# Ledger of designs, part 276: miniprotein binders against q9bqp7

Target 1, 240 residues: q9bqp7
Amino acid sequence: VPQNWFPIFNPERSDKPNASDPSVPLKIPLQRNVIPSVTRVLQQTMTKQQVFLLERWKQRMILELGEDGFKEYTSNVFLQGKRFHEALESILSPQETLKERDENLLKSGYIESVQHILKDVSGVRALESAVQHETLNYIGLLDCVAEYQGKLCVIDWKTSEKPKPFIQSTFDNPLQVVAYMGAMNHDTNYSFQVQCGLIVVAYKDGSPAHPHFMDAELCSQYWTKWLLRLEEYTEKKKNQ
Key: E = the ipSAE of ESMFold2; O = the ipSAE of OpenDDE; V2 = 0.75 times the mean of E and O plus 0.25 times the DockQ between their complexes.

## First folded at step 24 (miniprotein)

Design ym14 (at its last fold request DockQ between E and O 0.48; V2 from the best seeds 0.69)
Fold by OpenDDE base, fold request of step 25:
Structure ym14 (fold): chain B 240 residues (1-240), chain A 94 residues (1-94)
Amino acid sequence: as target 1 above (240 residues)
Amino acid sequence: SREELFERIFELIEKGDYEEALRLLREYIEKYPDNPLALYLVADILYDLGRPEEARKVLERAKELAKKTGDPDLIEYVELLERLIERLLEELKK
């Protein structure tokens, strides 16, 4: 059990969007500060097994590709992810704010992969928006807050070359989603609450993306795990 | 605990004490023969020891089990090691 329990949901917020919610998605800039990001917390609290295997993988990849080849590989993976998120932001943004849609961004297997998911996405409330949990002292940049099949969700878009048909195959992604939810639900910049999460795994070959829906119960379960990771991070930082 | 054992194995591998790591892994596999991670680690060590034929045999089983578990990362690790083993085998034949 976490020593510092904090609820994922804010009882002071209603799930009902205020009628005055702007038609324009929120885009709060991420402020670089001393506050750790969700990603940093998760990375620094990986298990010894995960750390070992990842380092081993890196060494083996360098053996296969060479150092320069591995750098190129890593850069390409990063770039593909970035372009995918940019394309999604463009698609999900209101038409009036769309700068000249780079048509080239829309021509990707990943975008093709998520088309069936996008059909069920509506009511976009936030895109690439920063969240801060003041009490728990962490920050994050969430991809999207929107309705998925009529349920308001924090949506996290992931790219993969490999099928991830199960939520367990997404490793720390559920923790990331609930971390964003918890932060958003307690961030004063947001007037509404989210109770659900959605992880969408998009595939490079354009095969149908896998949606991993997280209901309030599942979110609560992962929230407990997130709090434990956050505590572990805090303890590790005190000892450095 | 299982976790403590594997942590010790990781430390041994990092130190280059492959023989002791292999011993611990083999003992573990005797008790838990269907653990794909343990089999993968054995194959990985055997590869580093220049024993690619033995590594291949162990890795075949690891691959099968990894696919059954559906762990995409482990599958990736196995496939990478498989390619490296095949490369090494080809080099040794020259």
Scores: ipSAE 0.816, ipTM 0.962, lowest interface PAE 0.5, mean pLDDT 92
Fold by ESMFold2, look of step 24:
Structure ym14 (fold): chain B 240 residues (1-240), chain A 94 residues (1-94)
Amino acid sequence: as target 1 above (240 residues)
Amino acid sequence: SREELFERIFELIEKGDYEEALRLLREYIEKYPDNPLALYLVADILYDLGRPEEARKVLERAKELAKKTGDPDLIEYVELLERLIERLLEELKK
C-alpha cells in the first residue's frame, strides 16, 4: 500500500492526438540527469531472493563458461537486444521508405518471431522516446507507442532465449511499462495519453512471440506496485 | 514468516554455513515438500559439498516442479546446475 498515491492517467488529456500533431513518431532525447530512471529504480529495489539468485547464477555461469566466456556471453546478449531494437525502430519508422533497408539488421530470429505481432501494429506515435514524470521525479526511455489491434499502447519489446508464455514470467516488465505510461501521461512533450500496455517477448529461434496485453485496469493494478517500488527507492536514497 | 526464513537461509549459504542451511531447508521441505526453490537450494548446496549424485536426485524433482510454476529464471538456474552436476559426475568417474 503506497503512502502517497498518484494517478496513472491524466484527466486533462485525451486518448487521441489532435489533428495538428506531427505525422512522424516522437523521439524525445534522453537527458542524463540526477533523477532516477525506471530501470535503476527497479534494479535498486530487487528482493533479497532476486539478488541472491542472480548472484548465484552469475557464479555458476562463470564456473561453466569461464570469466572471459561469461563476459562474451553477456556482451552478445546485449548486442542482440540492441540490434533487435534498432531493427524494430527501422521497421516501424514511417520514413524508412525513403531509406535503403539493411537486410542484415532485419535478418534475425527475433525479427522473425515478432512478424505476426507487427501485422497488428499501426499508428506509431513514438519510437525510442524519453519520458519524464515531473511530479514523481523519474525518467525513462520507452520503446514504442502505437496501436495494437486498434488500442493505443505503450509497447515494450523484450528478447528472450526462454519461453515466457505468461505475464507473471516477465517479472518487472509490467512495472516498466506502467512507469513509462504514467510518465508519458504527465510529460508536457506529449499531447495525448495512453491507457493500455503491451509486452512482446521475442525468441532467438524465431518461434512466435508472446504478446501480453495490459488493459487500463491491469495497468492501474501494476501502477500501484510501481509506486511501492518508487517509494522504497526514495526511502533508501534518503538514508544514504 | 516464509520470507524471513529464506532470507536467513540465503545468509547462511553466503557465509558457507551449509550444514545449518540444509537443516532449515529440510525442515521446510518436510512441511512444504513441493517447493521448487527449496529443492533447488538443497541441490545447489549438495553440489558445493561435493555430493553430486545426491544433488542430481534432488534437482530432478526441482526441475519437474519449476516447469509447473512457469518461472523461466528458476528453470534456467536448475538447468545450469544440472550441467555442472553432470560435469562433476563425469570428472569423478575418471
Scores: ipSAE 0.707, ipTM 0.933, lowest interface PAE 0.8, mean pLDDT 86
ESMFold2 (binder alone), look of step 24: mean pLDDT 85; pTM 0.828
OpenDDE base, look of step 24: ipSAE 0.785; ipTM 0.954
ESMFold2, fold request of step 25: ipSAE 0.691, 0.702, 0.706; ipTM 0.937, 0.933, 0.935
ESMFold2 (binder alone), fold request of step 25: mean pLDDT 85, 85, 85; pTM 0.829, 0.834, 0.834
OpenDDE base, fold request of step 25: ipSAE 0.811, 0.811; ipTM 0.961, 0.962

Design ym15 (at its last look DockQ between E and O 0.75; V2 from the best seeds 0.74)
Fold by ESMFold2, look of step 24:
Structure ym15 (fold): chain B 240 residues (1-240), chain A 94 residues (1-94)
Amino acid sequence: as target 1 above (240 residues)
Amino acid sequence: SREELFERIFELIEKGDFEEALRLLREYIEKYPDNPLALYLVADILFDLGRPEEARKVLERAKELAKKTGDPDLIEYVELLERLIERLLEELKK
């Protein structure tokens, strides 16, 4: 149980964006600040099992590939993820034309993987946009806010070489989504709130992506877990 | 608790106390024979001890169970160790 509970939703804020708002998706710039990011909080509060298995995996990968091979592998994985997010921002942006898009970004198996999901995505309100929780003092950069099958969601895009058909297989991804959601709902740069989340896992071979929808109840459950991770992070930094 | 037991096992592995880690893992597996993480850890230790034939046998069972759970990280850990075991066995034939 968190010692300092705070609500994920803002009852003084509408969950339906004003129709008179600008049609261009929000893209709030990320301010480099002393406050921690969602990703840093999650990385610094991994369980002992997660830390052990990750370090063991690194040792085994280096044994298989060599130091240089492992460095190249990790660089390529990072690049593939970066290109995937860039492609999705380009596809979802109403400001871009096909002629200005990087043609190589559109040829990814990951992009083929998400085509059936994109058919259900509309009403894009934010792309690659910063969020800050003023009260809880954390910051993040969310991928997308849009409607999925008629429900306004914080959408997080993930790449994977292995199938993740269940939300439990996405580990900390639900915490990331709700942390962004809670921050956005209490960020003065946004005039609306979001009560649902979506994690989309795309596959390199182009296999159909797996969507993991999170309704308000499920988001509230994961929000409690996020608050515990944030408290753990804060306590660890006080002892350093 | 299970969490406390596995944290102890991780500490033993990190310190290189492989025989005690194996003892705890084998005792756990006697009670819970279908835990793929426990079987993976046994195979992982046996590989480090230079016992790849024994590691291969245990890992085969771990792979079956990991695929049933659909845990993508554990499946990757198992497949990576399998490749390393096969490479070591090939080298030993030379």
Scores: ipSAE 0.707, ipTM 0.933, lowest interface PAE 0.7, mean pLDDT 86
Fold by OpenDDE base, look of step 24:
Structure ym15 (fold): chain B 240 residues (1-240), chain A 94 residues (1-94)
Amino acid sequence: as target 1 above (240 residues)
Amino acid sequence: SREELFERIFELIEKGDFEEALRLLREYIEKYPDNPLALYLVADILFDLGRPEEARKVLERAKELAKKTGDPDLIEYVELLERLIERLLEELKK
């Protein structure tokens, strides 16, 4: 049980979207502060086993590809992810911002992969927007807040070369999503609340993406795990 | 605990004490023969020791078990090691 319990949902915020669908998605810039990001918390609270295996994998990848080859591989993975997110932001943005659509960004297997998911996405409220949890003292940059099949969700887009049909295969992604939800629900820059999460795994070959929907109950379960990771991070920093 | 044992094994591998790491892993596998992580680590150490044929045999079993568990990371690690073993075996045949 977390020592510092905090609710994921804010009882002071109504679940009813205020009827004014903001015509423009929110895009709050990330402020570079001494506050840890969700990603940093998760990375620094990996198990010793996970750290060991990742380091071993890196060494083996260097053995396979060489040092330069591994750098290129890492750069390509990063670039592909970045381009995918930029393309999605462009697609989900209002038409007035679409005039700068680089058509080349839209020609990817990942974009093809998510087309069936995008059909069920509407009511975009935020894109690439910063969230801050003032009480728990963490920040994050969420990909998207929108309605998926009529339910308001924090949506996290992931790229993979391998099938990830199960939510368990997404590792710490569920923790990331609920961390963003909890922060947004208590961030004064947002007037609404989210109760659901969605992880979308897009595939390079254009095969249909896997949506991993997280209802309020599942989000609450992962929220407890997130709080434990955050406590572990905080304890590690006090001892440094 | 299982966790403490594996942490010790990791420390031994990092120090290059492969023989003691293998001993601990073998003892563990005797009790838990269907653990894909333990089998993967055995294969990985055998590869470092220049014993690729033995590594391949152990890794085949690790691969089968890893697929059954559905752990995508472990599957990736197994597949990477498999490619490295096959490359080494090809080089040794030249």
Scores: ipSAE 0.780, ipTM 0.952, lowest interface PAE 0.5, mean pLDDT 91
ESMFold2 (binder alone), look of step 24: mean pLDDT 84; pTM 0.814

Design ym16 (at its last look DockQ between E and O 0.83; V2 from the best seeds 0.78)
Fold by ESMFold2, look of step 24:
Structure ym16 (fold): chain B 240 residues (1-240), chain A 94 residues (1-94)
Amino acid sequence: as target 1 above (240 residues)
Amino acid sequence: SREELFERIFELIEKGDYEEALRLLREYIEKYPDNPLALYLVADILFELGRPEEARKVLERAKELAKKTGDPDLIEYVELLERLIERLLEELKK
């Protein structure tokens, strides 16, 4: 149980953006590391099991590929994720014309994978936008805020070489989503709030992506887990 | 308690105390025979000990169970170890 509980939703904010708000998606710039990021908090609070298994996996990958082979593998995974996010931002941006798009960004198994999801996405309100929770003192960079099948969501795009058909298969991803949601809902740069989340897992081979929708109740359950991770992080920093 | 047991097992593996790690894992598997992580760790230790035939047998069961859980990380760990075991077995034929 969190020692100091804080609500994820702001009851004095609308969950529906004002129709007169600017039609260009918000893109709040990320300020350099005055306070911890969501990803930093999650990385620094991994369990001993998670740390052991990750290190063992690394050792086994190096045994299979060699040191240089593993470095190349890691670099390629990172670049594919970067290109995927760049392509999605371009596709979802109202300022983008067809002539401004890089053809190589659009040629991807990952982009093919998400096509059926993108048909259900509309009303984009934010892209690659910073969020800050001033009370709980953490910051993040969310991928997208848009409607999915009529529900306004914080949307997180993930690439994967292996199927993740269940939300439990996405481990810390739901914590990232709710952390961004809580920050956005209490960030003065945003005039509205979001009560739902979506994790979209795209596949390298172009197989249909898996959407993992999170309603308000599920978000509240994961929010409690996020608060515990944030408390753990704070305690570790006090003792460093 | 379970978490503390596995933390002890991880420490033993990291120190190279494989026989004690196996003893604790076998005791756990007697109580919980269908735990894919425990079976994976047994196979991993057997591979380190140069016992790849035994490792392969244990890993076959771990793979079946891991696929039922849908845990993509565990599935990847199992499949990676399987490839390494098969490579070692092929090398031993030479």
Scores: ipSAE 0.723, ipTM 0.939, lowest interface PAE 0.7, mean pLDDT 86
Fold by OpenDDE base, look of step 24:
Structure ym16 (fold): chain B 240 residues (1-240), chain A 94 residues (1-94)
Amino acid sequence: as target 1 above (240 residues)
Amino acid sequence: SREELFERIFELIEKGDYEEALRLLREYIEKYPDNPLALYLVADILFELGRPEEARKVLERAKELAKKTGDPDLIEYVELLERLIERLLEELKK
């Protein structure tokens, strides 16, 4: 049980989105602060086993590809992810006129992969927007807040070359999503609350993406795990 | 604990004490023969020791078990090591 319990949902916020569909999605800039990001917390609280295996994988990848080859691989993976997120932001943004859309960004297997998910996405409220949890002292940049099949969700877009049909195969992604939800629900820059999460795994070959929907109950379960990771991070930093 | 044992094994591998790491892994596998991580680590050490034929044999079992668990990271690590072993075996045949 977490020592510092904090609720994921804010009882002071109404579950009903205020009927004013914001005509424009929120895009709050990330402030460079001494506050740890969700990603940093998760990375610094990996198990010794996970750290060891990842380092071993890196060494073996360098053995396979060479040092330059591995750098190129890493750069390509990063670039593909970045382009995918930029393309999605462009698609989901109402203000970006078709004219400014780099047609090359839209011609990807990842974009093709998510088309069936995008059909069920509406009511976009935030895109690439910063969230801060003031009490728990962490920040994050969420990809999207929108309605998926009529339910308001924090949506996290992931790229993969390998099938991830199970939510368990997404590792710490569920923790990332609930961390963003909890922060947003208590961030004064947002007037609404989210109760659901969605992880979308897009595939490079254009095969249908896997949606991993997280209801309020599942979000609450992962929230407890997130709080434990955050406590572990805080303890490690005090001992440094 | 299992966790403490594996942490010790990781430390031994990092120090290059492969023989002691193998001993601990073998003892573990005697009790838990269907652990894909333990089998993967044995194969990885055998590869490092220049014993690729033995590594391949152990890794085949690790691969089968890893697929049954559905751990995509472990599957990726197994497949990477498999490619490295096959490359080494091809080089040794020249």
Scores: ipSAE 0.801, ipTM 0.953, lowest interface PAE 0.5, mean pLDDT 91
ESMFold2 (binder alone), look of step 24: mean pLDDT 85; pTM 0.817

Design ym17 (at its last look DockQ between E and O 0.67; V2 from the best seeds 0.72)
Fold by OpenDDE base, look of step 24:
Structure ym17 (fold): chain B 240 residues (1-240), chain A 94 residues (1-94)
Amino acid sequence: as target 1 above (240 residues)
Amino acid sequence: SREELFERIFELIEKGDYEEALRLLREYIEKYPDNPLALYLVADILFDLGRPEEARKVLERAKELAKKTGDPDLIDYVELLERLIERLLEELKK
């Protein structure tokens, strides 16, 4: 049980979207502060086993590809992810911002992969927007807040070369999603609340993406795990 | 605990004490023969010791078990090591 319990949902915020669908998605810039990001918390609270295996994997990848080859591989993975997110932001943005659509960004297997998911996405409220949890003292940059099949969700887009049909195969992604939800629900820059999460795994070959929907109950379960990771991070920093 | 044991094994591997790491892993596998992580680590050490044929044999079992567990990271680690073993075996045949 977390020592510092905090609710994921804000009872002071109405679940009813205020009828004014903001015509423009929110895009709050990330402020570079001493506050840890969700990603940093998750990375620094990996188990010793996970750290060991990842380091070993890196060494083995260097053995396979060489040092330069591994750098290129890492760069390509990063670039592919970045381009995918940029393309999605462009697609989900209002038409007035579409004039700058690089058509080349839209020609990817990942974009093809998510087309069936995008059909069920509407009411975009935020894109690439910063969230801050003032009480729990963490920040994050969420990909998207929108309605998926009529339910308002924090949506996190992931790229994979391998099928991830189960939410368990997404590792800490569920923790990331609920961390963003909890932060947004208590961030004064947002007037609404989210109760659901969605992880979308897009595939390079254009095969249909896997949506991993997280209802309020599942989000609450992962929220407890997130709080434990955050406590572990905080404790590690006090001892440094 | 299992966790403490594996942490010790990791420390031994990092120090290059492969023989003691293998001993601990073998003792663990005797009790838990269907643990894919333990089998993967045995294969990984055997590869570093220049014993690729033995590594391949152990890794085949690790791969099968890893697929059954559905751990994608472990599957990736196994597949990477498999490619490295096959490369080494090809080089040794030349």
Scores: ipSAE 0.777, ipTM 0.950, lowest interface PAE 0.5, mean pLDDT 91
Fold by ESMFold2, look of step 24:
Structure ym17 (fold): chain B 240 residues (1-240), chain A 94 residues (1-94)
Amino acid sequence: as target 1 above (240 residues)
Amino acid sequence: SREELFERIFELIEKGDYEEALRLLREYIEKYPDNPLALYLVADILFDLGRPEEARKVLERAKELAKKTGDPDLIDYVELLERLIERLLEELKK
């Protein structure tokens, strides 16, 4: 039970897209400041089990690949994720790029993997856009806001080198989605709000991506868990 | 509690007190034999102790259980340790 509960939805804001919204998806610039990001909060509030297992995994990867091999592996994973998000932004944007898109970027296994999902995505409202929760004082950069099968969602794209047909049991991916949702719903840069979330896990080999839809009730449940993580983060920073 | 027990086990592993960690893990597994995390940790310790044949046996059971739960992180940890165990077993044959 969080001590400082706050609603995920804004009762003063329409639950449907504003008809006067711009025809180009929003892209609010991310600005550096002292308030924490969603990613920072989640990283700094991992459980002792999560920290132990991650460090153990790192040690084992270094044993397998060597120190330099592990650094190359992590750099490559980061680059693949960056290229994937760049390709998705290009595909979902109504504007033609001013520079020629890398055709290999658009023909990656990850892009093939999400084609089935993209056919159900429409009404793109925001891409790679900053959100800030004015009251709870945190910031984020969401991947996408669009309709999925007729429901307006905050959509988070994840890459994976191996098929993972089940949602991760760590709870952090859904927490990221609802944190962005709560921030967007209370951010004055946005005239609409969103009640649903979607996590899409894309695969390097092109296997069909796995969507994980989150309705309003599920989002509210994860929102409570997010508030606890934010509380924990705040208490940790006070003691530093 | 379960959480306190595993935090103690993690501390023991980090300190290199593997025999006490194994004792606690085996006691837990006797009561809860189908816990893939506990079995993974046993195999992980046995690998560091240079007992890869024993680690392989325990890890095969952990792998079966991890696949049933669908925890992708644990599956990755198990598969990585399996590769390391097989490499060590191959080296020992030489």
Scores: ipSAE 0.707, ipTM 0.935, lowest interface PAE 0.8, mean pLDDT 85
ESMFold2 (binder alone), look of step 24: mean pLDDT 84; pTM 0.819

Design ym18 (at its last look DockQ between E and O 0.55; V2 from the best seeds 0.71)
Fold by ESMFold2, look of step 24:
Structure ym18 (fold): chain B 240 residues (1-240), chain A 94 residues (1-94)
Amino acid sequence: as target 1 above (240 residues)
Amino acid sequence: SREELFERIFELIEKGDYEEALRLLREYIEKYPDNPLALYLVADILFDLGRPEEARKVLERAKELAKKTGDPDLIEYIELLERLIERLLEELKK
C-alpha cells in the first residue's frame, strides 16, 4: 500500500474534445532536469528475480553469439524499435509539422503488423510528448495519445521478435502507461485528461499486432502499483 | 518465504555454489513439482556442470509447464538454454 497516495484522474478536467483544442498533435519538448523519468524508476526498481534472470540471459546470449555478436544483436533490436516509433510518428502526424520521412522507414513488418490497429485509431492529441507530474515529481515521454475504438487512450507501441524482459518488459508495460497517464492528467501543459490505456505489440513478420486495452478501472489498479514503485525508488535515492 | 528462498538460490548460482543451489531447488520441487522457474534453474545449473543430457530432460518439462502459465519471458530463457544444450550434445557426439 502506498504511503503517499495520489489520484490518477483529475476531476477538474474533461476527457472530451472541444473547439478550443489544438488541431495538431501536441509535442511537448523534454527539458533537462534532475527529476527521475518513468523508465528510470522502473529500471531501478526491478525485482531481484528480474535482475538475475536478465543477467543470466545476457551471459547465455554471449555464450551463443560471442560478445561482439551480442552487441550487434542488441543494437539491431534497439534500432528496429527506434525506426518503428519514427514511422508511427510520421504516419500519425500532419505533414506540416514533420520533415520528409524515408519511405524505407514505412516498409517494415512492424508497420504491416499494426495496420488493423491504426484503422481504429483517430483523434490524435499528442505524439512523442513530454509529461511531468508536478506533485509526485517524475517525468516521461509518451508515445501517443489518441482515440482507440472511440476511447481516448495513452498508447504505448512495442516491437517483438520474441518476448524478453530486458528490451520489452511485459510486467512493467502497464505501469509505464499509467505513469504517463497520471502525469498528463496533472500537467499544466495539457488541458484534457485520459482515462484509458492501450499497449500494442507489433511483430517483425507482419503478423497482426496484439492490442491490450486498459479501461479506467484497470488503470486505477496499476496506478497503485506504480505509486509503490515510485516510493521504492525514492527510498533507494534517499539511502544512497 | 518463497521470495527469500529464491533470492538465496540466485545468490548461490552467482557465486557458483551449485551443490547448495541444487539442494534448495530439489527440496522446493519436492513440494511444488510443477514450478517451471525452479525446473529451469535446475536445468541451467546442470548445463554448467557439464550434464547436458540431464539438463535436456528437466528443461523439456520446464518448457511444457511454462507454456501452460503463459510466461513469455521464461519461455525465451528456456528456448535459449535449449539451443545451447543441443549444441553441446551435438559436439559431444563426435
Scores: ipSAE 0.717, ipTM 0.935, lowest interface PAE 0.8, mean pLDDT 85
Fold by OpenDDE base, look of step 24:
Structure ym18 (fold): chain B 240 residues (1-240), chain A 94 residues (1-94)
Amino acid sequence: as target 1 above (240 residues)
Amino acid sequence: SREELFERIFELIEKGDYEEALRLLREYIEKYPDNPLALYLVADILFDLGRPEEARKVLERAKELAKKTGDPDLIEYIELLERLIERLLEELKK
């Protein structure tokens, strides 16, 4: 049980989105502060086993590809992810006219992969927007807040070359999503609350993406795990 | 604990004490023969020791078990090691 319990949902915020569909999605800039990001917390609280296996994988990849080859691989993976997120932001943004869209960004297997998911996405409220949890002292940049099949969700877009049909295969992604939800629900920059999460795994070959929907109950379960990771991070930093 | 044992094994591998790491892994596998991580680590050490044929055999079993458990990361690590083993075996045949 977390020592510092904090609720994921804010009882002071109404579950009903205020009827004014913001005509424009929120895009709050990330402020560079001494406050740890969700990603940093998760990375610094990996198990010794996870750290070992990841380092070993890196060494083996260098053996396979060489040092330069591995750098190129890493750069390509990063670039593909970045382009995918930029393309999605462009698609989901109402202000970006089709004319301003780099057609090259839209011609990807990942974009093709998520087309069936995008059909069920509406009411975009935030894109690439910063969230801060003032009490728990962490920040994050969420990909999207929108309605998925009529339910308001924090949506996290992931790229994969391999099928991830189960939410368990997404590792710490569920923790990331609930961390963003909890922060947003208590961030004064947002007037609404989210109760659901969605992880979308897009595939490079254009095969249909896997949506991993997280209802309020599942979000609450992962929230407890997130709080434990955050406590572990805080303890490690005090001992440094 | 299992966790403490594996942490010790990781430390031994990092130090290059492969013989002691293998001993601990073998003892563990005797008790828990269907652990894909333990089998993967054995194969990984055998590869570093220049024993690729033995590594391949152990890794095949690790892969089968990993597919059953549904650990995609471990499967990725196994597949990488498989490619490296096959490369080494091809080099040794020349």
Scores: ipSAE 0.800, ipTM 0.957, lowest interface PAE 0.5, mean pLDDT 91
ESMFold2 (binder alone), look of step 24: mean pLDDT 84; pTM 0.814

